# VH-VL binders against AP-4 complex accessory subunit RUSC1 (RUSC1): the designs that were tried, part 35

Target 1, 145 residues: AP-4 complex accessory subunit RUSC1 (RUSC1), of Homo sapiens (Human) (q9bvn2r522to666)
Amino acid sequence: DVGHLVLTTLCPALHALVADGLKPFRKDLITGQRRSSPWSVVEASVKPGSSTRSLGTLYSQVSRLAPLSSSRSRFHAFILGLLNTKQLELWFSSLQEDAGLLSLLYLPTGFFSLARGGCPSLSTELLLLLQPLSVLTFHLDLLFE
Key: E = the ipSAE of ESMFold2; O = the ipSAE of OpenDDE; V2 = 0.75 times the mean of E and O plus 0.25 times the DockQ between their complexes.

## First folded at step 23 (VH-VL; framework fv_ixekizumab)

Design j4 (from s5 with light chain L30E; at its last look DockQ between E and O 0.69; V2 from the best seeds 0.00; counts 0 for: pae E 2.2 > 2)
Fold by OpenDDE, look of step 23:
Structure j4 (fold): chain C 145 residues (1-145), chain A 120 residues (1-120), chain B 112 residues (1-112)
Amino acid sequence: as target 1 above (145 residues)
Amino acid sequence: QVQLVQSGAEVKKPGSSVKVSCKASGYTFKDYWIEWVRQAPGQGLEWMGIINPRGGSTDYNQRFKGRVTITADESTSTAYMELSSLRSEDTAVYYCAREEYDSGWYFDLWGQGTLVTVSS
Amino acid sequence: DIVMTQTPLSLSVTPGQPASISCRSSQSLEYYEGYTYLHWYLQKPGQSPQLLIYEVSNRFSGVPDRFSGSGSGTDFTLKISRVEAEDVGVYYCMQGTYYPLTFGQGTKLEIK
């Protein structure tokens, strides 16, 4: 099953990638100091004025799914949603281009920080790996476990 | 077996430093964050700091005023906690713990503890 | 810092009888996402702490159903329906919502 393969291989890999160099805590203007997670990266990336409307819509949809019991499950659901809408490469591309977000959430030695700065080849390689997934058609249940 | 194994007991002089190790086994080291907690004799638990082994990002309890340094070596699946400028009040059992980050943020696995005694 | 206050600090219970421990936080532990990171740990004599309950009411793997957690906002409770000899130790509540992480003072449970 494609969904099972995505949840057991791709999602954990992307979760690990987004977690690389991630600060355990971050400052938030509204809530104060907060715990960081891959899901919190998603939240920060789709804030008003920072991402496409379609990504914001997906975030809103996932965030309102009551059966998702953890931020990790929400992150996975978001990835599934990105695949369904052929926006996986787009989101990772937008994340890598957000200098403010990266500075806030990541160490300078984190994957995304390095990809933006000293090692741009990392960015290129990642996007090239994700690009083929954008030409595939997925119909994944966001609540798939 | 999934476990955290810490280094042995230490006896230190005031003003010196101690470095405690915490070796993880039985699971993927980088998939969990490592927390450090200490417990003075007959007292409760005090949180010291945290590290994300993926990249080594840390945060500390400001009560230690910069005396704590937490590091991780992914090649050996080992986390370290160094406490400098030791005082008698630092006498305690020091624990490392595995935190299930992004899915509850609880400490589901603890090391056996390391007694650090600070005395002149 | 978030202050966690446990009551009582000690209790002696006859085997088979119930026990209840309260934990109060100085401010609400509910995260804006809707999660509450309040956990309970047990430290048996001479051992390391071990997880009992996570996120207010979820029993950790291997924890007997005699243990239950409840509460919301600032008030939380750990209950043991029928205390057994193996339940002896010090119970700690911990908040993981705010930096820095903080523990209650601990509640020592003894058998009569």
Scores: ipSAE 0.808, ipTM 0.929, lowest interface PAE 0.6, mean pLDDT 94
Fold by ESMFold2, look of step 23:
Structure j4 (fold): chain C 145 residues (1-145), chain A 120 residues (1-120), chain B 112 residues (1-112)
Amino acid sequence: as target 1 above (145 residues)
Amino acid sequence: QVQLVQSGAEVKKPGSSVKVSCKASGYTFKDYWIEWVRQAPGQGLEWMGIINPRGGSTDYNQRFKGRVTITADESTSTAYMELSSLRSEDTAVYYCAREEYDSGWYFDLWGQGTLVTVSS
Amino acid sequence: DIVMTQTPLSLSVTPGQPASISCRSSQSLEYYEGYTYLHWYLQKPGQSPQLLIYEVSNRFSGVPDRFSGSGSGTDFTLKISRVEAEDVGVYYCMQGTYYPLTFGQGTKLEIK
């Protein structure tokens, strides 16, 4: 079914995209370097001061789902929630526009760094690939693994 | 069969370099961080560094003062750790291990280890 | 560096008796939303380390239920409810969150 296809193809593809060029540690002035992961990118993207508050609500919901046993499952659940609320394009757009965060988390040759600066067609291509999903209505179970 | 297979034991002289290989099979190499850990004889475990095979980003334990270099070859599913300016205290078993990007930062699979002996 | 201190450094246990290993970190290991990336490994004689417990209390696949982990903040414990001969080896805690990744010094478990 559609949930299975999303979980076995779309979610892994987006997870891999977020991992592209990701630094193993990010600088944190208070505690030194903390580990990076695709889920930690989601966490950083929704912090206070980010442009989109509704994404923070979804993050909090997913973070509190006790049956999810790993951050990979939380990442997938976040993607499912973005589809249910039609925020997938919004999240990727807002992430690509956050230059400070991108420089903290990614090599300059990582997908999002290139999409913001040296190869802006990557941003356009990503959003065009995601755009058809915005006309579809989803009611996916966030606990579907 | 999911495994990490490392290169064989080496005997090296002080001041030389060693390069240990770690070949992944049975899983998608670029979906996991690769970590390197060493264990001196009779001692505990010491983290050396990490590589993201997607793009080659690395971080190293600065205890090694730039003597360690970690690389990955996606076409052969192989990671490498090179330790230069070898000293006798570098005699140890060197392990590679994998970590899923989002599995909670634990090492779920370890290579068999490579003994490197540094002696004059 | 976060220092991980294990106690005891060795213990000798009669088969069937419980064992307890403490791991203390030099600073809190709590991460976003309270997640704690403290893990336990067992290195059996002549083998590479293997994962036992991840994120304080979760048993890895295939690990017997006689192993349990607990703790928070800076103080963590691995317990074996009834030690068996196959449990012999060196136990390590590890923090996985902060650079550089660090291990405890190890606890050697022997059978009496």
Scores: ipSAE 0.487, ipTM 0.825, lowest interface PAE 2.2, mean pLDDT 87
ESMFold2 (binder alone), look of step 23: mean pLDDT 92; pTM 0.944

Design j5 (from s4 with heavy chain T30R; at its last look DockQ between E and O 0.61; V2 from the best seeds 0.00; counts 0 for: pae E 5.4 > 2)
Fold by ESMFold2, look of step 23:
Structure j5 (fold): chain C 145 residues (1-145), chain A 120 residues (1-120), chain B 112 residues (1-112)
Amino acid sequence: as target 1 above (145 residues)
Amino acid sequence: QVQLVQSGAEVKKPGSSVKVSCKASGYTFRDYWIEWVRQAPGQGLEWMGIINPRGGSTDYNQRFKGRVTITADESTSTAYMELSSLRSEDTAVYYCAREEYDSGWYFDLWGQGTLVTVSS
Amino acid sequence: DIVMTQTPLSLSVTPGQPASISCRSSQSLLYYEGYTYLHWYLQKPGQSPQLLIYEVSNRFSGVPDRFSGSGSGTDFTLKISRVEAEDVGVYYCMQGTYYPITFGQGTKLEIK
């Protein structure tokens, strides 16, 4: 079952990838230091911009799904939504191009920091691995557990 | 079995340091943050700090004024907390706990605790 | 730092009767987009703490349905619909949204 494989293999793998080298905290001007998580990377990545309007819509949709009781389930639902809308490669590409955000969220040795700077082949290899998923058609339930 | 096993009780003199170990087993160590919490006798819980074992990023409760150092060794699936310049008020049970990334920031597994007694 | 205040600090309950523990934060625990990272732990005598309730109202795996959590913003409540002897211990609320992570002072539950 394709939905089951996505939830048990792809989503955890991408969650682990986004978590790689992630700082446990992020500076917040109002409250000091906020905790950081892969879901908070999604939140930061969909701030206003021309390439992110549909991604912002998906973020808003996922964040309003009351049955999603954890940040991990929200992250997984966001990945499912990216698959359904053929935007998985787009999201990772846009994230990797945001040097300011990456420097805030990640240690220099994290995957995305290395992919942006010292090991740019990591970016190209990731996007090549994701490209087949961007052409497949998915109809996944965002609340699929 | 999924568990966190801590090093044994220690008795220390004021001014010295202690290093408590926390060995993880039964799960993928680098997929979880490790947190340290202490409990003085008859008192509540006090958070000390956190480590992300992927790359070693840390954050500390500033109440300890730089006396705490948290490290992790992925090759042995072990986290460490070192508390320096020990004082009698540092007598407490020290716990490690894990937190899955993005799981609502709660501690789903705790070590058994390590009693550290600071006395002359 | 966010101060978490529990009331009562001690409570004695007849078996089979309900219990209620209040937890109040010094500022809102509402995270961006409406999520609230307020959790409850039980420390049974001689044991390390164990998770009961996460994100205000979600029971952790294996926790009986007689435990429930509720609240929003700054005011939160843990309820036990029918207290049993195994429920004896100290209950702590914790906020996980902001560093430093902070706990309430604890509420000791005893059977009378």
Scores: ipSAE 0.098, ipTM 0.694, lowest interface PAE 5.4, mean pLDDT 85
Fold by OpenDDE, look of step 23:
Structure j5 (fold): chain C 145 residues (1-145), chain A 120 residues (1-120), chain B 112 residues (1-112)
Amino acid sequence: as target 1 above (145 residues)
Amino acid sequence: QVQLVQSGAEVKKPGSSVKVSCKASGYTFRDYWIEWVRQAPGQGLEWMGIINPRGGSTDYNQRFKGRVTITADESTSTAYMELSSLRSEDTAVYYCAREEYDSGWYFDLWGQGTLVTVSS
Amino acid sequence: DIVMTQTPLSLSVTPGQPASISCRSSQSLLYYEGYTYLHWYLQKPGQSPQLLIYEVSNRFSGVPDRFSGSGSGTDFTLKISRVEAEDVGVYYCMQGTYYPITFGQGTKLEIK
């Protein structure tokens, strides 16, 4: 089952990647001090005016899924959605280009911070690894667990 | 066996520093965050700080006014908590705990505790 | 900081009888994501704290079904339907919604 493979291998790997160098708490203009998570990275990345409409639509869709039990589950669902819509590379590319977001959420030594700055090869390699997935057709259930 | 094993009891003079270790085993160290909590004799629990082993990002309880330093060594699956400028009121049992981050944010695994006594 | 207030601070219970502990927060613990990060811990005599209930009402693995948690917003309750000798210790509520993390004062449960 492709869905099971994605959920047990790809999703955890991408979750770990997004968690690298992540600050546990961050300042938020609306809520004040709040916890950070890979899901919170997704939320910050799709704020109005900061991402494509399609990514915002997917975020909104996932956010409304009541059966999801945790922010981790929401992150995984978002990844599944990116695969379904062939936008996985696009999201990671957009994340790496958002200097403001990276400085807010990550240490300078985090993967994405390094990928943007001192080690641009990290960014290139990641995108090359994700690119083949954009030519595949996925029909994954976002509630798949 | 999944567990956190802490270093032994410490006796310290006022003004000195103490560094407590917390070694994780039985699970992937970098997949969970580590919390530090202390408990003075006969008192409740006080949160000290947190670390993400993936990159070593930290946050601290501001009540400690910069006296706390938390670090992690992924190669040895060990977290550390250093408390400087010790005073008598720092006498307590210090605990490390594993946090299920991004999935409830609860502490599901605790170390056995390390007693730190500060006396002249 | 979020203040967590437990009541009572001490409780003596006859074995087989029920027990109830209240935990009140100075601010709603309902996060904008829709989750409430209120947890309960038990510290048995001479031991480290151990997780009992997570996110208000979920029993942690291995926790007997005589333990239950409920509540919402700022008011939470831990209940023990039939207290046993092994339930002796200090119970703590904890909020993980806001920085910094804070605990209740603790409730000491003893057997009559």
Scores: ipSAE 0.740, ipTM 0.917, lowest interface PAE 0.8, mean pLDDT 94
ESMFold2 (binder alone), look of step 23: mean pLDDT 92; pTM 0.939

